# Ledger of designs, part 126: miniprotein binders against b1l550

Target 1, 279 residues: b1l550
Amino acid sequence: MRLPEELLERARDIHSEAPSHRIKLDRVGSFGLKVPVEFKGFLLLAEADVWVSLPEGRRGVDLSRQVEAIYELSNPPKDPFSLCREAAISLLEKLNYADSSGVSIRFDAPLQDGESLKYYGVEISSIASDEIINKIRVEILGMTACPCTAELIRAYKSSEIAATHTQRSLGILEVSTKAEHPDPDKLASIIERAMSSPLRTYTKRPDEGGLVIRSLSNARLAEDVVREMIHLFLEEFGHLPEDTHILAAVRSMESVHMHDIYAERSFSLDEIRKEISSH
Below, E stands for the ipSAE of ESMFold2; O stands for the ipSAE of OpenDDE; V2 stands for 0.75 times the mean of E and O plus 0.25 times the DockQ between their complexes.

## First folded at step 11 (miniprotein)

Design ma13 (at its last look DockQ between E and O 0.02; V2 from the best seeds 0.00; counts 0 for: pae E 20.7 > 1.5, placed apart)
Fold by OpenDDE base, look of step 11:
Structure ma13 (fold): chain B 279 residues (1-279), chain A 94 residues (1-94)
Amino acid sequence: as target 1 above (279 residues)
Amino acid sequence: GEIRVTVEIEKDGRRIVFLYVITSPEKLEKILKEIERIIRMFGADRIRITVEASSEEEAERLADEFRELAERLGYDEIEVTREGNRFTVEAERE
């Protein structure tokens, strides 16, 4: 049943009414939308969140306009970076009572792995107010080998390659900047290079052996991984604004323990540069 | 060289500033198109685009492109100013 459009003229605009309590809200929007995006030649269905602020004098947000804003920009599908930035601005234009807006887009990004694909998780966001802040979070799995166990085994039994336990580790880079979003593939590469070895979707036997040997030969603590991530990040993205904020983290799913090992560092580019220069 | 583009758009008293740091020609073309789309979509009455490049010549070339963009978008008053390797294009429409 479709209600007559004429009813709109008779009905109160509930959203524009004064609320019972005059309180500003920071974010009001639609979460879990599905939008198509184009990413490196792939057409992907991404999850999207859109929101705006709500002033104290307005009861509700025009949610339909929010949805309209992002879908208008999603046809034809475009890269998620432009979509985020453009949609954030569009939200402010369409919802003039809002002083801030935001868009977040999440998907699994494909990475070529031989004749197959591997992937990393990515969340791309833009927040608009007087300025636009762009945020990107990349999560990718790699492998770490424990140097401590390797050293113990080496001490016990002399071998050219010391055996040790290995595990999957999740590396995380989150960047918030006034510049455009950093390249997620580069971020993923930084994480993989910071670990003992990357993961592979499929391996031939010789390749698998080589991968394990590489890990054993490049054993790293979770702490080592995070520090290496930061180092590599500074080399690749040192051109970003100094007030750019970074979170570098790793969660190691330890194979010999019931629990995970976690390490992180949060910093701004100016802060970390000062820290490194002081040594 | 590194190019920094700061875009300021204004409509009915609302001002939004956003920044690009461009390191490749391919990226530059993409960003130029995006800026155009944003300005059109937003319907800005005033725009200020600042370009900073490693060389004066490069900055000037880019400033010219943004001037042309402003013209195409129907801005009537366009002013270009220079401070070293920084060029600013200011445009206004009624």
Scores: ipSAE 0.740, ipTM 0.907, lowest interface PAE 0.6, mean pLDDT 92
Fold by ESMFold2, look of step 11:
Structure ma13 (fold): chain B 279 residues (1-279), chain A 94 residues (1-94)
Amino acid sequence: as target 1 above (279 residues)
Amino acid sequence: GEIRVTVEIEKDGRRIVFLYVITSPEKLEKILKEIERIIRMFGADRIRITVEASSEEEAERLADEFRELAERLGYDEIEVTREGNRFTVEAERE
């Protein structure tokens, strides 16, 4: 709807007014925006959230400028990491009353799985203020095998104790750093290597037997998976700034029980190095 | 075969242009829905969508799909021009 200019001239700008209660807000934004991104040669449908801080003296945010900050940069579609950082910076430029901004972009990342594709979850964020903090969360499914069952088979030395319970497990790595976002494929690889075996979208008959055997040879508790993820992360990413924060977690969906097992550890690089060196 | 879609929208005198490069035909339906959501969200007064299809047959099919998209968005005046494997859909609210 286009309003007559005379009406627009007399209408007050409600968003720029002071609020009745002068309280700063940390995140005010538009959430669930659909944006196209280009990732490793794929054009993907991503979901984005954009927000800014709102100072105590401003009643509301400029919705059109907020959405424009990311949509203008998404044309043509580009790398989601660049889009994320650049949009966060653009928000501060376009919404000059804010002292911080943020952008999150979520997508399913393709990963070659033999002759087909599988996908793993990626969410990236960039928070801009006087500095930029980049966050990435990777989630990927794998398989874990119970060490208790594997030990029983070994102890009895019997084919009749060949039964084991394996389960699908969701591995999670989340990294918050002042450096560039870590490569999501490397994070996914760390998670898969920490588990008993990867989960495939398609397996042929011989491949299925091999996956089960590999799972049994790498039997690990959920707690052990988290510890292995941390070990592998430090090997690959120990060079990141010392105040980099990591969350490593696994949720196991046990095949025999009604409830899930969950293990996690969060740490900074500085903290975990001190912990390891003390042992 | 690539499909290139250029979308130009205008709202309150402001022009926004964005591009999709489609290398996987299975993603086309998602991208069409995405374009529709973006145009509806901005409340665009005018749109111009230019498509370079990989063949003339594909261009004919896609021209119909994008005409239908403009109709679903409620535009009053819809004009489609096609030459070979390229077409343009222009639509305005009156």
Scores: ipSAE 0.000, ipTM 0.107, lowest interface PAE 20.7, mean pLDDT 78
ESMFold2 (binder alone), look of step 11: mean pLDDT 83; pTM 0.834

Design ma14 (at its last look DockQ between E and O 0.95; V2 from the best seeds 0.78)
Fold by ESMFold2, look of step 11:
Structure ma14 (fold): chain B 279 residues (1-279), chain A 94 residues (1-94)
Amino acid sequence: as target 1 above (279 residues)
Amino acid sequence: GEIRVTVEIEKDGRRIRILYVITSPEKLEKILKEIERIIRFFGADRIRITVEASSEEEAERLADEFRELAERLGYDEIEVTREGNRFTVEAERE
């Protein structure tokens, strides 16, 4: 049942009224929207949040126009990064009382893995005001091999035994920048290359042996994985603006312990370059 | 070579500055289409696009492309200035 449109003439426009308490709100939005996106030829179902700031003199947000900003741009499905940046700007145009807007989009990104696929987590956002700030977070699992146990075993019986414990580790890169979003595949590649070995969707016995041998030859502490991620990031993305902010982190699900190990470093490009050049 | 593009769009006193740091030709084509869409749906009455290209030849080519973009978007007061690798396209509507 659709109500008569003539009721709009009689009803108060609640959203445009002044509120009883004149308090600015930072984020008022629609969360958990389902949007189709196109990524590397795949049609993916992404989850999106959209929001705007609300000035102290306006009671509510026009939710219809807010949702319209992203859905108009998502048909036909397109690149999620362009969608994110464009929707953030469209929100400011459609909701001209806001001084800022934001969009986030989350999806699992496919990555070729032999004759199959594996997936890694991607979350992007764009926040628009007098400029646009773009953030991307990539999470991907890899394998780490403990160098401490490897050295202890080597020393125990003259290094005849090549062994150590291995475990899954979650690598995280988060980048906040005024430039467009970095390529998530490059970020995922940086994380995997910093690990002792990649994880595969499945392996046959010879391939599994190869992965284990690779991990032993690249034994790394969680701390060293974070340092390597930073090094590789600077090589690939040193061109980004100097005030670009990065978080590099690893959560290692240690196979011989009851608990996880976590290592993290946050920095701006300017900060880390000065730190490195001082040595 | 990197191409740095700064796009300033303005409508009714609201100004938004957008930065792109483009490292491949494939990415450039997508970014140009994105810029065109943004300017169109935003309805900007003024735009300023500043580009630092990787070479003088590239700057000349891109200046033509951005001038053509402004024309395609219907701007009638278009000014292009270029110095070496850098150019600016300024356009207003009326």
Scores: ipSAE 0.773, ipTM 0.921, lowest interface PAE 0.9, mean pLDDT 89
Fold by OpenDDE base, look of step 11:
Structure ma14 (fold): chain B 279 residues (1-279), chain A 94 residues (1-94)
Amino acid sequence: as target 1 above (279 residues)
Amino acid sequence: GEIRVTVEIEKDGRRIRILYVITSPEKLEKILKEIERIIRFFGADRIRITVEASSEEEAERLADEFRELAERLGYDEIEVTREGNRFTVEAERE
């Protein structure tokens, strides 16, 4: 049943009323929207969150306007980076009572793996106020080989390639910057290069053997992986603003333990440069 | 060379600053289009675009492009200022 539009004239605007308690809210919005995006020639259905701040004197947010803002910009589908930035700005324009806005877009990014596809997780966000802050989080699985077990086995039996346990490890790079979003493919590449080896969706037997040998020959602790990620990040993205914030992390799903190994470092570009220069 | 573009848009007292760091021509073209879209849908009364490049010539060329953009968008008062390899385009509309 559709209510007559004429009822709108008689109904109070509940959203514009004063709240019972005059308290500002930081984020009010719609979460779990689905929006189309174009990414590397793929049309993807992404999950999106949109929100704005709510002043203390207003009971509610015009949620319909928020939804309208993101979908207007999503047709025709565009890259998620532009969509994120533009939508954040559009939210502030359409909802003038808000002092801040935000958009987050999540999807699995395709990555070519020979004739098949692998993927990494990506979350792209923009927060707008008097300035725009762009955030990107990339998560990709790789493989790590344990150097400690390898050393023990080497000590026990002379082998050119020491056997060791291997496991899947999740690498994470999160970047928050006033500049545009860093290239997620480059971030994913950094994570993969920091691990013992990448994962493959499809392997022929010779390729699989080579992958394992590479991993064994490049055994790394979780700590090693994080440090290598940071090193590679600085080489690739050292041009970003000094106040850019980075989280580098790895979760190793250890194959010989019931628990995971986790390592992380949070830093700004300015901070880490000072740290390295002091060495 | 690295190009830094700072876009400041203002409407009814609201000001938003956007920073772009451009390292490739392809990226530059994309960002230029984005900036145009943003200015259009935001309906800015005032815009300030600052371009910093490795060379004066490159910065000037880009500043000219933004001047032309402002003209196309219907801004009446456009001023371009220079400080070294930094050019600033300021535009206002009634």
Scores: ipSAE 0.660, ipTM 0.881, lowest interface PAE 0.8, mean pLDDT 92
ESMFold2 (binder alone), look of step 11: mean pLDDT 82; pTM 0.821

Design ma15 (at its last look DockQ between E and O 0.90; V2 from the best seeds 0.75)
Fold by ESMFold2, look of step 11:
Structure ma15 (fold): chain B 279 residues (1-279), chain A 94 residues (1-94)
Amino acid sequence: as target 1 above (279 residues)
Amino acid sequence: GEIRVTVEIEKDGRRIRFEYRITSPEKLEKILKEIERIIRMFGADRIRITVEASSEEEAERLADEFRELAERLGYDEIEVTREGNRFTVEAERE
């Protein structure tokens, strides 16, 4: 039997109604979307979250329009940074009752490692209102060598051969800025250069020996890795807006301990410049 | 050299400001396309694009490129002012 046409026109728009409890919501969204992205010639499957604010006078968000905002822009696949920034603005256009919008995109970025590839973690976001705030977090593994144990062994054996424990360490740079997202490869490079040595996907034995020698000659405390990351960041990205906020951190899986060691520093560019100029 | 681009778009009283700090020529072309897509997608009634280029020659060339961008977007009134390395494109549609 056919559905009477007049029933279709009687359907109310529940989303535009006022709620019985007039309370503003900060984030109403669709989380865990699968979105294809194109990154440096690679087609990657990323995970995305999208949301908007909801004013106290509006009952619900048009969730289909919300998802439409990012999926329309993701086909064909394109640069995840452009996608993130464009989708945040598209959300405000499509859902004009919202005061703010947000998009986050997560993926593993490939990085050349000799004749093979390795990867590092990337999470980006864009939050739009009367301005856009862009955030990027990069995580990459490296190698650290302990200078404390190296000194103890030197004193005990009086040897020319430096010896100490080495371990994997996870380096983290997180940047929040009004400018476009920083290049993730440059952030990853800063982290690796601050470590005692980079990690490789694989090494032949002569190359492995060289990697260990490099690590031993660059033994660094986790605290000093963080300081070096900050120094290198300022050289590369000191041009960003002065209210740009950075988190630099290292989590070291100490090979001779049952636990990890963690060091971090957060700062804005104007804050760190004042600190450095004051000595 | 660094190129600073600040974009202000406005539609029906909603104003959004965003910026770019471009350090490579390869990135510039992609960002120009991104700006054009954003302005078209947002349907802006008014735009204001301020650029500080790394040289006077670059500013002159970019001023022409951004004027053309505003024309492609169909704005009725386009004003470009340039002094040295810096220029502003203001466009409005009716």
Scores: ipSAE 0.696, ipTM 0.899, lowest interface PAE 1.3, mean pLDDT 88
Fold by OpenDDE base, look of step 11:
Structure ma15 (fold): chain B 279 residues (1-279), chain A 94 residues (1-94)
Amino acid sequence: as target 1 above (279 residues)
Amino acid sequence: GEIRVTVEIEKDGRRIRFEYRITSPEKLEKILKEIERIIRMFGADRIRITVEASSEEEAERLADEFRELAERLGYDEIEVTREGNRFTVEAERE
């Protein structure tokens, strides 16, 4: 049953009323929307969050306008980077009482792996106020081999290729910048190159053996992985603004333990350059 | 060379600043279209677009494109200023 439109004239606008408590809210919005995006030739259904700030004098946000804002821009489907930036600005325009807005889009990004596909997780965001800050988070699984166990086994059996335990490790790069979003494929590549070896969706037997041997020959601690990620990031993205903020992290799903090993570093480009130059 | 584009849009006292660093012609064309969409969507009363390029000639060409954009969008009082390899296009509408 659809209510008569005339009721809108008689009903109080609850959203525009003064709240019982005059408190500003930082984020009010719709989470878990589904929006189509075009990404590297793929049409993907992404999850989206949209929000705005709410001033202390307003009871609620016009949530329908938020939903309209992102869907208007999602047809026809476009790249998620442009969608985030445009939608963030549109939210501020449509909801003029807000002093800030934000859009976040999440999906699994396809990555070619021979004749098959692998993937990485990506979250693309834009936050608008007097400036726009673009944020991207990339998560991709790789493989790590433990150098400590390898050293113990080497000492025991005197083998050229020391056996060691291997495990899946999740690498994370999160970048916040006033520039446009960094290329997520490049970020994913940095993470994979920082690990002992990449994962493969499909391997032939010779390739599988080679992958394991590569991992064993490139054994790395979780700490090593994070440091290598930072190093590679600086080489590729050192041109970003100095106030760009980065989180580099790895979660190693240890195969010999019931717990994970975690390492991270948060830094700005300015900060890390000063640190490196001091050595 | 790297092209830096800084866009400032203003409407009813609200000002938003955003920037691009462009490294390819394909990206440039995409960003130009995005900027146009944003300006139209936002309904800006004032715009300021700053272009910095590796050469003066490149910066000037881009500034001309943004001037033309402002004209197409119905802005008046379009002013282009130069500082080295940096050009700024300012436009207003009532």
Scores: ipSAE 0.695, ipTM 0.894, lowest interface PAE 0.7, mean pLDDT 92
ESMFold2 (binder alone), look of step 11: mean pLDDT 83; pTM 0.836

Design ma16 (at its last look DockQ between E and O 0.94; V2 from the best seeds 0.69)
Fold by OpenDDE base, look of step 11:
Structure ma16 (fold): chain B 279 residues (1-279), chain A 94 residues (1-94)
Amino acid sequence: as target 1 above (279 residues)
Amino acid sequence: GEIRITVEIEKDGRRIRFEYRLTSPEKLEKILKEIERIIRFFGADRIRITVEASSEEEAERLADEFRELAERLGYDEIEVTREGNRFTVEAERE
């Protein structure tokens, strides 16, 4: 049943009323929207969050306008980077009472693995105010081999390739910059290269053996992985603005323990360059 | 070479600034189209686009493209200024 349009004219605009408490809100919006995006030739259904700030003098946000803004820009489907930036700006235009807006888009990004596909998690965001800040978070699983156990076993059996425990590790790179979003495939590659070995969706027996041998030959602590991620990131993305903020992290799902090992470093490009140059 | 594009758009006193740093020319056309879309749907009264490139010739070519964009969008009083390998296109509409 559609309410008669005439009733809308008589109804108070609840959203435009003064609130009982005059308090500004930082983010008000719709979370868990589904929007189509085009990514590397794939049409994907992504999860999207859209929000704006709410001034102290306004009771509520026009949520319908927010939803409209992102869907208008999602047809036809486009890349998630452009969609984030454009939608963030569009939100500010359509909701003129807001001093800031934001869009976040999440999906599993396909990554070619021989004849099969693997994936990494990606969250692409843009926050607009007087400036636009673009944020990207990439999460990808890899494999780590423990160098400590390897050393113990080497000492015991005198083998050229020491056995050690291996586990899945989640690598995380989060980048916030005033420039355009960094390439998520490059970020994923950095994480994989920083680990003992990548994971494979499909392995033939020779490939599986090779993968394990590679891991054993490149045993790394979680700490080593994070440091390597930072090093590789600086080589690839050193051209980004100096105020670019990075989070590099690893969560190792330790196979010999019931708990995970976690390591992280948060830094700006300026900060980390100064740190490295001082050594 | 690295191309830097800084876009400033203004409408009714609201100003938004955003930046691109391109290392690959292949992305340039896409970014140009995005900037055009943004300017159009935002309805900017004023635009300032600054381009910086590795060569003066490249920067000038880019500036010309943005000048043409401003003209197509119906902006008046388009001014292009140069400082080395940096060009700034400023345009306003009533």
Scores: ipSAE 0.540, ipTM 0.836, lowest interface PAE 1.0, mean pLDDT 91
Fold by ESMFold2, look of step 11:
Structure ma16 (fold): chain B 279 residues (1-279), chain A 94 residues (1-94)
Amino acid sequence: as target 1 above (279 residues)
Amino acid sequence: GEIRITVEIEKDGRRIRFEYRLTSPEKLEKILKEIERIIRFFGADRIRITVEASSEEEAERLADEFRELAERLGYDEIEVTREGNRFTVEAERE
């Protein structure tokens, strides 16, 4: 039941009052919103968070205007990257007392996998103030094959036949930049190409053998996978601003060990270029 | 070649700068629509769009596209300056 307009006009505007304690807040918002997005021809249900900074002199945020900023832009559904950037800017217009805003959007991205689909994790964000910083994190599973075990088996048998153990590995690329978000499919491709073999939704026996053979032929340490991800990233995205920050990581779920192996490297484009040039 | 687009929008003293870096022209139409939507809902008093195109021919064509964008958005004074591969569209309204 909607309240009469005259009653609303008489009520105190609690949110615009000064607080008892004048303390700025960094993030005040609505989290876990369900929004529709269109990604490469697919209509997906994404989860979004929206927030703004709240100055020391304002008691509360106008939550309705926050939700309005992203909801208005999500109908009709559009690509999540435009939605993310546009909503972050819209928040600053709608809530002009804030000095910064942020939007995060999370979804599972479909990727063609032969005759079927597979999915990988995507989380994007845009943080707006006097500039916009865009962040994307991609997570995708692949296969890795141990080169140490492969070498031991080769040396022990003096065999031309390669063998080693394989395991599932989670590859992670996270990019923070002033330019627009990188294409998540390209980031996922970089991760998969850095691994020993892609992980398939399902395989028939001839195809399964091919995946295993490719994995054995491309045995890599988790450390090598991270280095290869960085190399491939620089080839594809070296044009981004110099202060672009990247995290490349792999978590290997070892098939013969009781624990996972983890490797990561964080860097800016400026720093990694200097590092590579010095060698 | 690379296309760099820097957009500065201003309303009531608030200034927001954002950029795009394209390695190919296929995404440009989508970016232009996004820029137009942002300027429209932000209600900017002034805008400044600087583009570094991949060639002089492309800069000439894009300068016309961004001039037309500013005209569609209803700006009163539109100034376009171009030198080589680079141009700037500055617009403001009352």
Scores: ipSAE 0.675, ipTM 0.896, lowest interface PAE 1.3, mean pLDDT 86
ESMFold2 (binder alone), look of step 11: mean pLDDT 83; pTM 0.834

Design ma2 (at its last look DockQ between E and O 0.96; V2 from the best seeds 0.80)
Fold by OpenDDE base, look of step 11:
Structure ma2 (fold): chain B 279 residues (1-279), chain A 94 residues (1-94)
Amino acid sequence: as target 1 above (279 residues)
Amino acid sequence: GEIRVTVEIEKDGRRIRFLYVITSPEKLEKILKEIERIIRMFGADRIRITVEASSEEEAERLADEFRELAERLGYDEIEVTREGNRFTVEAERE
């Protein structure tokens, strides 16, 4: 049943009323929207969150306007980076009572793997106020080989290539910057290069053997992976603003233990440069 | 060379600043189009675009492009200022 539009004239605007308690809210919005995006020639259905701040004197947010803002910009589908930035600004324009806005877009990014596809997880965000802050989080699985077990086995039996346990490891790079979003493919590449080996969706037997051998020959601790990620990040993205914040992390799903190994470092570009230069 | 573009847009007292760091020509073209879309969508009464490049010539060329953009968007008062390899385009519309 559709209510007559004429009822709108008689109904109080509940959202514009004063709240019972005059308290500002940081984020009010719609979470779990589905929006189409174009990414590297693929049309993807992404999950999106949109929100704005709510002043203390207003009971509610015009949620319909928020939804309208993101979908207007999503047709025709565009890259998620521009969509995120533009939508954040549009929210502030359409909802003038808000002092801040935010957009987050999540999807699995396709990555070519020979004739097949692998993927990484990506979350792209923009937060707008007097300035825009862009955030990107990339998560990709790789493989790590344990150097400690390898050393033990080497000590026990002379082998050119020491056997060791291997496992899947999740690498994470999160970047927050006043500049535009860093290239997620480059971030994914950094993570993969920091691990013992990448994962493959499809392997022929010779390729699989080579992948394992590479992993064994490049055994790394979780700590090693994180440090290598940071090193590679600085080489690739050293041009970003000094106040850019980075989280580098790895979760190793250890194959010989019931638990995972986790390592992380949070830092700003300014901070880490000072740290390295002191060495 | 690295190009830094800082955009400030203002409407009814609301000011928003955003930054681009451009390292390729392809990226530059994309960013220029995005900036135009944002300015149009926001309906800014005032804009300030600052370009910093590795060379004065490059910065000036880019500043000219943004001046032209402001003209196309219907801004009436456009001023371009220089400080070294940094050019600033300021535009206002009634």
Scores: ipSAE 0.731, ipTM 0.905, lowest interface PAE 0.7, mean pLDDT 92
Fold by ESMFold2, look of step 11:
Structure ma2 (fold): chain B 279 residues (1-279), chain A 94 residues (1-94)
Amino acid sequence: as target 1 above (279 residues)
Amino acid sequence: GEIRVTVEIEKDGRRIRFLYVITSPEKLEKILKEIERIIRMFGADRIRITVEASSEEEAERLADEFRELAERLGYDEIEVTREGNRFTVEAERE
């Protein structure tokens, strides 16, 4: 049934009323939207959340305008980073009573792996008010080899070629900055280079053997993987604003333990530079 | 060299400031198009774009590009001021 349009002139505008309890809300939004994005020539189905703040004097948010803001910008599909930043600003334009807005977009990013593809996790967000804060989190699996066991075995056999246990490890870089989102491929590359070896979609036996031998030759503690991530990050992204915040972490799924090992460091660019310069 | 672009847009008393730090020249065209889309979509009455280039020659070239951007957006009062490697484009419409 379609109701007569004349009713719009007579009905209360519920969402623009004052609420019974005048309490500001920080995030009112639509979560779990499906949005097409284009990334490096791939068309991906991403998951997005959109929200705005709601002032204490306004009863409700115009949810249809909120969803419209991101869907208008997503057709035709475009890169998720531009979409994220533009949608955050569009929300403030369309919902002029809000003092802040936010957009998050999550997808699996394809990465070339020889003649095949592998994927890593990406989550980005943009929060807009009188300024915009952009955040990106990248997660990718790599291989680590234990240096403690390698050294013990080397000493036992008087060998320069170490044998040790190897395991998959999840590397994490999270960056929050006032500048545009960093390139996720560069973040993923930093994580992989900090590991003992990257993981491959598949290998033939000669290549597989070579990969394992190289990982044993590049054994690293989880703590040193995190330190290497930080070192490589500073080389690549030292140009970002000084108040840029970074989290570097690794979760190692140790093959000889019943539990995981975790190492983490968070810092601002200003903070870490002062720390390094004191040594 | 890096190029730092600060964009300030204003409409109906709402002001938003955002930043780009461009270290690869191939991304510059994409960023300029994004800035133009944002200003057009937001419908800004006033804009202020401050650019810190890596050289005076680059600043001169970019100042022309941003002036043209303001003209394409239909601003009728456009002021460009430059000092060495840095310039500001201020534009208003009525």
Scores: ipSAE 0.757, ipTM 0.918, lowest interface PAE 1.1, mean pLDDT 89
ESMFold2 (binder alone), look of step 11: mean pLDDT 83; pTM 0.835

